# VHH binders against c4kar8: the designs that were tried, part 213

Target 1, 263 residues: c4kar8
Amino acid sequence: MAELSTPSPASPAPLDGGRGDELEKFTLRGARQILQLLQDLITHRGLITAHTGGGHSFMTAVLKVDEERGRVVLDPSPDPQANRRALAAPRLTCVTQLDGIRIQFPLVGLGEGQDKGRPALFAPLPAEMLRLQRREFYRLQVPLAHELSCLLKAEDLARKPVEVSARVIDIGAGGVAVVVPTGAAEFVIGGTLPACRLALPDGEPIELDLEVRNLNRQTQRNGTEQLRVGLRFAALPRAADTRIQRYIFKTERALNAKARGGL
Short names: E, the ipSAE of ESMFold2; O, the ipSAE of OpenDDE; V2, 0.75 times the mean of E and O plus 0.25 times the DockQ between their complexes.

## First folded at step 14 (VHH)

Design i150 (framework vhh_7n9e_1; at its last look DockQ between E and O 0.01; V2 from the best seeds 0.00; counts 0 for: pae E 13.8 > 2, placed apart)
Fold by OpenDDE, look of step 15:
Structure i150 (fold): chain B 263 residues (1-263), chain A 126 residues (1-126)
Amino acid sequence: as target 1 above (263 residues)
Amino acid sequence: DVQLVESGGGLVQAGGSLRLSCAASGFTFSSYAMYWGRQAPGKGREWVSGIDSSGGSTAYASSVKGRFTISRDNAKNTLYLQMNNLKPEDTALYYCARIEVYYYDSSGSTYEFDYWGQGTQVTVSS
């Protein structure tokens, strides 16, 4: 009975080695900026994946920022072993997202204790925080009410052409993630889907070519299996890019207004 | 409102014993680590002893180690300091305090306090 090795959670794809110089543009080193960003994480209750090394991570959150003492307080893991790993690690790599922007920051010098009678992890404030504002990395979570769809031209198991209407779950300047029923079509990573149609609310569908970048099978709570397909825009026309960007901007603005209590 | 009220101080001869009590109210006592501090005449405040919320871990200043014992009764919301083999150098105002924050890292232990009592005077005569 071959022990099905549970596929090791795919190590977050190394941030593509864009030259060290490009990352500097997105690195915050100002104390005020760092404090503000940490405060924003608190306000938005942003979940943070804390990587301890060796492929291990746990979920945490920033609970408090103490500017006067120069420290950040984190929510400890419910797993004591994860906390031990965190404390033993020379560096904790924290990864999160705020408003669709990936945020990464290191913490060093972790300690364990209590804050106001609650167990907590403590660390000095990070010296730097990476905020990847690249439009190409930003993914807007598409509101369900928008009902964005993408007509995929794919092949079935018999290599017969099939058209699949897929719900768009997120969109960025570089591509879309869609959900399709399991078995609706066969997708190959690196494969191209030609002459697909992305439906935006503001007009006619955009015809475009899509490249399959990732596949993720998800089982819903109801037991239904879905396939999440990550797709890159291949050779996107300028007019289409403009429309996509406009949609993203407009939607983000609306979501932010709603979050601020704007009717 | 958080209140800490110390009692049990007094005059004692060298080599004698005292038991101090600190009655806590206005907060969930069992959730907080507590400590005893003291202030001798003309000197600053010094840490004497600490105890975690459960009472499972205790710490002592080197000057009192082996002579003093910190304990707590969470059901009674009371912190205790048993002081044995008292010395004239132990003469001070003894106060209890709530630890707001404590943590340990590779550099050591850190304690921060948010509330303290008025104190009880301990005088040890030669």
Scores: ipSAE 0.520, ipTM 0.769, lowest interface PAE 0.7, mean pLDDT 88
Fold by ESMFold2-Fast, scan of step 14:
Structure i150 (fold): chain B 263 residues (1-263), chain A 126 residues (1-126)
Amino acid sequence: as target 1 above (263 residues)
Amino acid sequence: DVQLVESGGGLVQAGGSLRLSCAASGFTFSSYAMYWGRQAPGKGREWVSGIDSSGGSTAYASSVKGRFTISRDNAKNTLYLQMNNLKPEDTALYYCARIEVYYYDSSGSTYEFDYWGQGTQVTVSS
């Protein structure tokens, strides 16, 4: 009876594998540390973007960590195709954020079944988890109530200009992630979108040149598909950088104040 | 409190038939997949048959396939095992169990049980 729209702040795209050696100091390999971090994701009801490869992902969550049997239990997608894609994938790359810290981990050997009568996905505990608290990796999940948008100036397949109002789902020092309907415009990784307009609540829209960094077709918690576009700030004037940082700081502070006030 | 109580065992001649029942209580029976197993004298426990929560999907051990039929009545919270063409090697204590967890992956099927009945004895004379 709760036909719920899915407020799906998606996690950032997976980190580049060529940076593995650089990221070693942020890698957790201890069984106790991995278990504790997964439990923290359960406690905070963290939404996870699970990347299945080929530009596809779905929204999930950790339902349970079974220490004795060495496995994690995940919420399956309401979209059966997303689950089939995940089960066929040799690896899931799971990306989430907890208290400003980017968390990423692999899952291998995914299974489908039931836990205590409820549908579930199963995987062995990850052998490693990345936990990154770096400014360049930090992404504020944009509150749905802020209705933060970016007007993208892109092209269709015939190279005709189109304008797409995209919802901003996360924002950081280096860029934004937006969601658009699949087919709304043509995006090319490495391509530049000039003179886009980022609308912040505290003033006039900011005019920005954005570089397309990644594209992902994401199946949301309600089973619908959206195109997630990761966009890098190609050139960022100091005044624009200051306004973006101010928005991030104020929003994070307000969210933290609400959380503490609820205690 | 979860309870599983088996009945219907007894002594039969080779080629005979028996119908076993497992009465379930203390949980939402219709939500759980269920299992029948057996333990022969001097041997370990052996999986016999499984059935999903709806009754639409069943599985059998090779030794009983074609002779045994697992079924359930969710309105009565009861699991059944119809055993036909019984053989002396079917002599065992037969018990039911609730499947707490099951899943399928590239390595095969995993079944984990949290509650077991005490069992009902089946003896097949030659």
Scores: ipSAE 0.458, ipTM 0.762, lowest interface PAE 2.2, mean pLDDT 86
Fold by ESMFold2, look of step 15:
Structure i150 (fold): chain B 263 residues (1-263), chain A 126 residues (1-126)
Amino acid sequence: as target 1 above (263 residues)
Amino acid sequence: DVQLVESGGGLVQAGGSLRLSCAASGFTFSSYAMYWGRQAPGKGREWVSGIDSSGGSTAYASSVKGRFTISRDNAKNTLYLQMNNLKPEDTALYYCARIEVYYYDSSGSTYEFDYWGQGTQVTVSS
């Protein structure tokens, strides 16, 4: 029988109830933690997307925390209609990111007013804030200029050995994602690719075993069909782990410096 | 390392029942939503059923709703699929998968699967 074709994973169905339970361990409820996180957003000038419902949102920022009155002070939108929607909404869902951490919090009871003579929006302090970081699963989007590649030792449709040089599109502590032309090899979810070679910009390529975790068929902008393969590092030696973490850390710092200088 | 091991497959007559198990290890099982998928010979993968981390919310593909029941035992780190009134078209390799929640927005979460089992074969004869 011919080898099983490599289909894209199906999109998952939404699981309403699981959302709340899965997020509880990332939810801050302590007043001190909430105030400190809001102050961090102020200090770092965090831009916030404020969702008003019905698919509408606007950009804002926390200008300050008024502890005497128990309020946060927000920057109003330059669009008066956005401000009207925000004031009419029963709940404003604020979403932002601070240094790789997704931050989300609800505001209720939004009102308008002035802060130091300037128009402002204000609401009671949130009772909870979500801080979500999947640090152990974080994946750096690899800059094309780094030309990271991974030599995969796989099999073709006839189960014969084939070597595929695959471009690495993201890398994290636990694995990489690569792209290959559709049909270049057969990949099986859960299958192991022994003795692959990951080429980092510094040093010799790392020899490591990879396990196939995800498969996704994609059509590129030029119409070319490719396969995205999610790969886990199996039995990663400490030296290899250190080199990978060093690459991620240095690249993140370089990208953050470029973004900061451009902002 | 993360491991998902399916069992309970086999040969069964149409109209019969099977119960599949998925033993999980190497991660905090109770913190993750889980999913059953299947792949028939020469066909693409099909989503079958999903269950949230607590077991309180379930979802089913229309082709199996009312016949299959997903459940979990977080104390035993085990995911189950009870399959009743089996049909020849249910013949497939059945596998479990872990759902990774990457981020949350006001409309919900975006999910990706990040680990899959090797699967257990179910064959339904007419």
Scores: ipSAE 0.000, ipTM 0.133, lowest interface PAE 13.8, mean pLDDT 76
ESMFold2 (binder alone), look of step 15: mean pLDDT 80; pTM 0.788

Design i151 (framework vhh_7n9e_1; at its last look DockQ between E and O 0.64; V2 from the best seeds 0.00; counts 0 for: pae E 6.3 > 2)
Fold by ESMFold2-Fast, scan of step 14:
Structure i151 (fold): chain B 263 residues (1-263), chain A 126 residues (1-126)
Amino acid sequence: as target 1 above (263 residues)
Amino acid sequence: DVQLVESGGGLVQAGGSLRLSCAASGFTFSSYAMSWGRQAPGKGREWVSGIYSSGGSTAYASSVKGRFTISRDNAKNTLYLQMNNLKPEDTALYYCARIEVYYYDSSGYTYEFDYWGQGTQVTVSS
């Protein structure tokens, strides 16, 4: 039970603050709106990637929203090191999604303790939450059953070419996020990975160039670490773009039908 | 369902010792941090000591540190307070409390209580 490898949900990287005017119009600051959105995360069992800075993050979830006391209660990591990093951080940047809609919010003043005898992390309610309902920000969490992979052409520690098969955890119009086996390759933000191969469930792999946008060493809910790599599509061919969009829309429709209990 | 029942109070001379007990029932005692508090005549409630669920971490008010020892027996669902070198200033109603929530952040410790016992009276004569 404790030794079982749990499936890891997609873990979006935090936004870098570009397009401040555009982000502002998607920023919720009303107390009622913030409370409702946090409650929606609880209701839909939304898993959250909490970024502690320095390229580190861990998987968490909102356990409780205490409106009376103005705080949220979060699931701590089973990895004590991840919790220590979170508590030492001046700010926690929480990133999640609901039905492909990106949600991001800061938590300041994180504490650790217990709620009704269970270990928990505590923070004041966030003063703001981002809710990005834009097509360009949409990310599909890839179902594990699809076994989506991307063969990356990268370099090892000695700068020799290596090929790494990475599991695709999310996909959007502009790129993918993948999980890379620890120590398999070295990645540099801004570096280009040429002639990578994206395998979709149907048809031949798509050959494309990828740019490394972000790197995150994430502690999973079972306490293990994975390297998550955000990759941007560089000059995506029209045929490939069409096929990727078709996959996203088809999978989204199927997931929505399943969530509604439809046929 | 939750019950906390204190015992062991009484009259003792300055420099003496007493051991208080708190019998807990109606919840999983071993999962909860517990606390002792006191209320002296004409004063508000004062936190005295706390102990985490495993018994591995304890905390004390500065006024009792070095003289009082908090402990617990999870097999017996019982909380204890060993009071040594008692002073007249220790005269108070002593009660145990269940800590519903505790956490530590940059501002210090927060303790929130949901259940309190009725207390046991401790009187220390000069």
Scores: ipSAE 0.528, ipTM 0.796, lowest interface PAE 1.8, mean pLDDT 85
Fold by OpenDDE, look of step 15:
Structure i151 (fold): chain B 263 residues (1-263), chain A 126 residues (1-126)
Amino acid sequence: as target 1 above (263 residues)
Amino acid sequence: DVQLVESGGGLVQAGGSLRLSCAASGFTFSSYAMSWGRQAPGKGREWVSGIYSSGGSTAYASSVKGRFTISRDNAKNTLYLQMNNLKPEDTALYYCARIEVYYYDSSGYTYEFDYWGQGTQVTVSS
């Protein structure tokens, strides 16, 4: 009985520190910007994956930023071994996401102690924070209430043209993910779906070509099978791109306002 | 409101002993590390001793090491400083302080205090 070693989910490859000129554009080095971003992490209670090296990590959060003393306070791991590894590491690599933007920052000189009677980890403020605002990789989770849809022009098993109305579940500058009923159409990775129509709330549907990038079959809790289709915008007119970006921005702003208790 | 009230100070001859007490109220005493400090006439505040919340770990200034003993009774919300073999140079106002922050890193221990008592006077005569 060969124990099928479930492939350990590939730890996201450490962003190879290839300091390419491109990463510099996304690197914050200003003290005020760093402080603001750390404060935003506190406000949003962002969970941080802290990497200690050797493939080890633990979950933490920024608890406090002390500008005057130039330090950040982190939530220690409930695992004492993880904390020991963190303290022994020459560098802690912190990875998180805020508003769909990947944030990465190093901490050096980690210490352990207490803040107001609570166990905590302490570090100097990071000298830099990477905010990967790659618009290309940002995917907005579409609120169910928006009912975004995409009319897909596809083929069935018999290669007969079919039109499938698919619900859009996420959208970014580079494409959309949609959900379709299983068996509604046949999709081929790398295949192009021409003259599809993306429906946005703000006007007429956008006609565009879509490339199938990934397929994922999901079983719902009710036992219904759905197919998630990842689609790239193969050819997007500039006007359409602007509309999509506007929608994403507006929706993100509204979601953030709601999260802050403003709506 | 956080309160720290020191007692047990007085006049003592060199080589004598005193036991100081600090009564704490207004916070969860058992959760906080505590410290003793002193201020001699014309001098700044000097850290004397610290004790962690569990009471298991203690630290002392080099000037008092081996002569002073810090302890705590969490059930009584009280911090103690046993001072033995007192010297004229130990003459000072002794105060207790709550440690808001402490941590250990490669540079050693860092302590930050947020509340201090009014102090109790200790005078050691030659």
Scores: ipSAE 0.608, ipTM 0.812, lowest interface PAE 0.7, mean pLDDT 88
Fold by ESMFold2, look of step 15:
Structure i151 (fold): chain B 263 residues (1-263), chain A 126 residues (1-126)
Amino acid sequence: as target 1 above (263 residues)
Amino acid sequence: DVQLVESGGGLVQAGGSLRLSCAASGFTFSSYAMSWGRQAPGKGREWVSGIYSSGGSTAYASSVKGRFTISRDNAKNTLYLQMNNLKPEDTALYYCARIEVYYYDSSGYTYEFDYWGQGTQVTVSS
């Protein structure tokens, strides 16, 4: 059972291939969506790391998209060896980050030539592109010392109301993940939990509606089983969003200060 | 305004020779690969020969290889086709074309043209 992969903020490297099916919901396959995303890369002059395998890569950019002929045109490397590796590779894995969006797509059937008197690389349009917004998918791992909790208003097997106090293990702009003892309540993916209460270290608990997105059973050191519940904020008021963002910012700042302190 | 103007066509007996010229203007000729094509009466266009922008690499259709020679003079903005040992089957309207895009991949070579001249008639009598 795997958690959703979090995009890296520092470098455009390929995502772990063993988690590809977890990213299916973020995979664009519509022709119009793909063309628009490629055009955005052109417009914003996005630099792309093109991976050719064997630890080799080179920097490139999408120069144009030719919708009529179904292809993209890329900037070749000034290093002829990099171009030869790219042309020999069965697949080119292109990775970039563009202003909070992580983008990854494959190119197959790469060719070399000239466009309007200038050297260029050519490939058919990709059949799919991954598009991940960093803000919505970033999850802060909550320090144990903060003891963040969320009171869940859920139901048992008999559909009777039950309240469960759940420890928050990560938090982001779009939701939280919590842990509860197995059997504490019945959770259904897609179900909503109205009027839950998220307790942050400062201020009153936040009352919010949560949607169940993910369920994972886990076994602890002592053999006790627990349930990890991934929860989405259904409709987050501005004031609540501000408090959550402030908590994340302050906690990240504190954690970064410890890392730089060298202790 | 891109212009391609062919000249040098005419009537020639089988076994004879002609040299075609294509005067180019309105673009940086030395930056573009160029091509000759032909169109026989009632037939579609046929690619004849191509030459890279530097003049260092040439290609020919199998039907003309060994008989035709493509060349270019980048200082004079002129493309040439020397046609030797002409056959009645070579009768066609010959035109030069500017290659907008070319590339080579595992499936072969592709040429895409954006401008064509009006052509010069070559007629080879038996």
Scores: ipSAE 0.135, ipTM 0.622, lowest interface PAE 6.3, mean pLDDT 82
ESMFold2 (binder alone), look of step 15: mean pLDDT 81; pTM 0.805

Design i152 (framework vhh_7n9e_1)
Fold by ESMFold2-Fast, scan of step 14:
Structure i152 (fold): chain B 263 residues (1-263), chain A 126 residues (1-126)
Amino acid sequence: as target 1 above (263 residues)
Amino acid sequence: DVQLVESGGGLVQAGGSLRLSCAASGFTFSSYAMSWGRQAPGKGREWVSGIWSSGGSTAYASSVKGRFTISRDNAKNTLYLQMNNLKPEDTALYYCARIEVYYYDSSGYTYEFDYWGQGTQVTVSS
């Protein structure tokens, strides 16, 4: 089983390194395919995490695809500092999902301005987009109503043990992504957090060891900043794996049934 | 229903001044950045100056910087261009334009226009 790869400035992006050749079958380079996928993101109102480098990202969305002018129009952050970081970055790495399928693409040459009187960010159409249809890259966006949390065992600035309750924002076969309160704990990439407790809606918390894979400061759409931590399941017990897969399966089916109930 | 109507053009001697006005209607003027452009006979449209929706930021073509001043009155839906120290090469039809899109990146500012007025003629004699 391959490790769950979360693209961030602290982790290799799926399109970087020799792995890019292995992902060729999942890479879209045709102009029509790229335009269609971007349009699908608009249609599904997909939220995009745009990574600006240095462990920073912000939440955005595609507002419009301008085929004639060869560009995309993005929703700017309400935090001016996040927009300044994006404009200063040589490249944005954009990550999103459609029906649990991970989508990733680069944007180069970002500009800031207005479209029909509304603030907007502008970038040329990406030359390629990655669409990963593999179990190892599948991430369920956790519904807010489920209130999934993970109790992390970490250290504070003084190296004292601390327990921090983190909200689980996505979950997959190989790990979870969580957001933690600012200043709650210190994390080191590659560090192990032993005996953490993942709370699912049904049953007792699952005790598991987690490895820190990436760190990213996310500016939310409301302008607030949170630390996003990507965590890999280390030596996941069979019973725990079964419960996690059951939760993912049940939640995905419930979401799909609700979305397609009118058909 | 978008209308841009320019006025204030005329014949003036080199070194003279003119003030152009553009009356805007059919849209929320205060929400849009606005521009002045010009066109000499047999030439394409050339951008002259831009002003952001609040009036707080302005931009000028190098050829007119220091001589021309763009301003706006959002309460009156009116755009202005004060032209000082006019030169024969400023002779052109001057257009008011609505900026549909503007953005800045590492290459500078880009402006894209969706509506232009009929224009007002400015002729500068030697």
Scores: ipSAE 0.332, ipTM 0.707, lowest interface PAE 3.0, mean pLDDT 84

Design i153 (framework vhh_7n9e_1)
Fold by ESMFold2-Fast, scan of step 14:
Structure i153 (fold): chain B 263 residues (1-263), chain A 126 residues (1-126)
Amino acid sequence: as target 1 above (263 residues)
Amino acid sequence: DVQLVESGGGLVQAGGSLRLSCAASGFTFSSYAMHWGRQAPGKGREWVSGISGEGGSTAYASSVKGRFTISRDNAKNTLYLQMNNLKPEDTALYYCARIEVYYYDSSGYTYEFDYWGQGTQVTVSS
């Protein structure tokens, strides 16, 4: 799981650039490629989760790219505390998706100001961006209309068993990300949640063990905060894996058809 | 600034028990999940157990589940690891650790332990 050999965070460091050959083929370092990817995020209205450290993040977006000044302009949070955390952070870890492809990049040297009379956050262009073009890394954004949920077996603050219905916001071959109601349960990275039930549109809920991989208090663009929990499938049975893959493929096809104008 | 000081290690017979403590200072203890890791001679560091900031959630490595119990006292800024039914394989230097940073890898997000103490030695004899 997590190693203790190399603490890194006292100084700003690029995301994933230090992991050697495995991630190098997915790392963009060309200025033209970086500019194009940032522009694609603007065009597709890509929402970005900016991690500010300490388990905190906020939802932002790239408003524009200023090539001449070598910087990006970001949408500030309506929560002043989220903006203060971001400005105080030595580094922001930015995560987003474009057509299910995971994109990550660091921002260092965040500042605040105005763009055309409106509040904005500014950062130098990232020197690298990670674009993970592998099926294992693909995450389907779950349509809200599907009302996909996962019933979590967890513990409350008093360590008493509690069942929490959590909304599934994305799903991939390796796991799900869920939104947990505030105060409903407490989680720790590395924790196993046994006998959870993942509800897919077809058939009975899938019973499986989930491992907590990430925790973030994310400030949404409307200023509200939600707890997002990343959960890895532990020892997924083949039948369950097949059902999950079928759901992902069917939903992808339906979203692709809708994008072409055919409901 | 951030300091973690482990204590409570020692020599114990197989089947015995030890309670490790970690005194934390320099940060708001209750705002952070805390972890125990260990390193056996000639091996890499291994995660052992974790506990959420307010103690509502715990996690254990499969090798120690059912034998070890992690707990915390936020009023005393102290983390504990109760180790029961110790085995020779549990012999290691035990570290208290705090998480700060998240990274993505092939398993999804993972994390680095940003701060750890000097460790306390646990030796289990046959």
Scores: ipSAE 0.015, ipTM 0.466, lowest interface PAE 6.3, mean pLDDT 80

Design i154 (framework vhh_8fcz_2)
Fold by ESMFold2-Fast, scan of step 14:
Structure i154 (fold): chain B 263 residues (1-263), chain A 126 residues (1-126)
Amino acid sequence: as target 1 above (263 residues)
Amino acid sequence: QVQLVESGGGLVQPGGSLRLSCAASGFTFSSYAMNWVRQPPGKGLEWVSGISGSGGSTTYADSVEGRFTIIRDNDKKMVYLQMTSLKTEDTAVYYCARIEVYYYDSSGYTYEFDYEGQGTQVTVSS
């Protein structure tokens, strides 16, 4: 399996040299296809991260497609500064997900006004939308009872090697998301964590190299902070891939049976 | 309050070099990874380079690997980007950024940078 270059919200792959060409087969350019996908985002209330440049983004949603005027209506941010940044930006890069499908599209020419008496943001319909329907984007929420963990090899603030046992909160064919106490280790986007050990039920831990893809700092209900780290499998042997897929399949099947059974 | 102030941009010819500086204040500098990101004219934001809080780990976008070097001085609360072998496609506004992420959505690739000021303009032209 060739590794798919996944667009980062801060650095969309379609704008990178020749790498963007690999995504062409997943790019929708037909007006009817674009309208249908935007309508699907409305129907499923897909939450969108809109990147406004300068390292800023805000959460929005498509509220309406105005076919007559050829534009989309977006939910403005409750933060007035975020809306001002968006209006000043030459381009928004919008990223969202529906049922495991990554969707990304540009919006150019953002304006503001009102829709049904409510503040709204408007933009012309995008000329293209990226729709990546790959198994690499599927995420299984890991049951707490499984106590799935990954031993991360990183550095602390003193540049000393440190091993951190992190709880795996979700897993897919392309990677895992883990929870780490704030300050336990240093992470940087794009950094590689070598020789980490993923503990799955059954068998020995899987040794693998992980690439840091995202960071999310969350305040717990008790006031403590935890860091959620998204990690991509940098190089995954076939045997490891098979074990991960088997775990995902078995867990999904068990969860589906539990939901239907009510036994 | 967090403040990040970029400087050192300018006009250079292809193949030239330039050093960008970022002065940070309002937070415990050594506890945070720092990044450089850029926005070319009419295009979206592009991540360029990152450095861990201690300075022990650095990362670079493929487009700049081997040409740019990120350095930090925690005593002075400074981050630097040394740029060499500059190309016309390096033309952009460059921003110093601290990654602060408060949301985790279903896409798994969400993060926010904490920016202050307007960045520093780098123009590479013959």
Scores: ipSAE 0.000, ipTM 0.312, lowest interface PAE 13.2, mean pLDDT 77

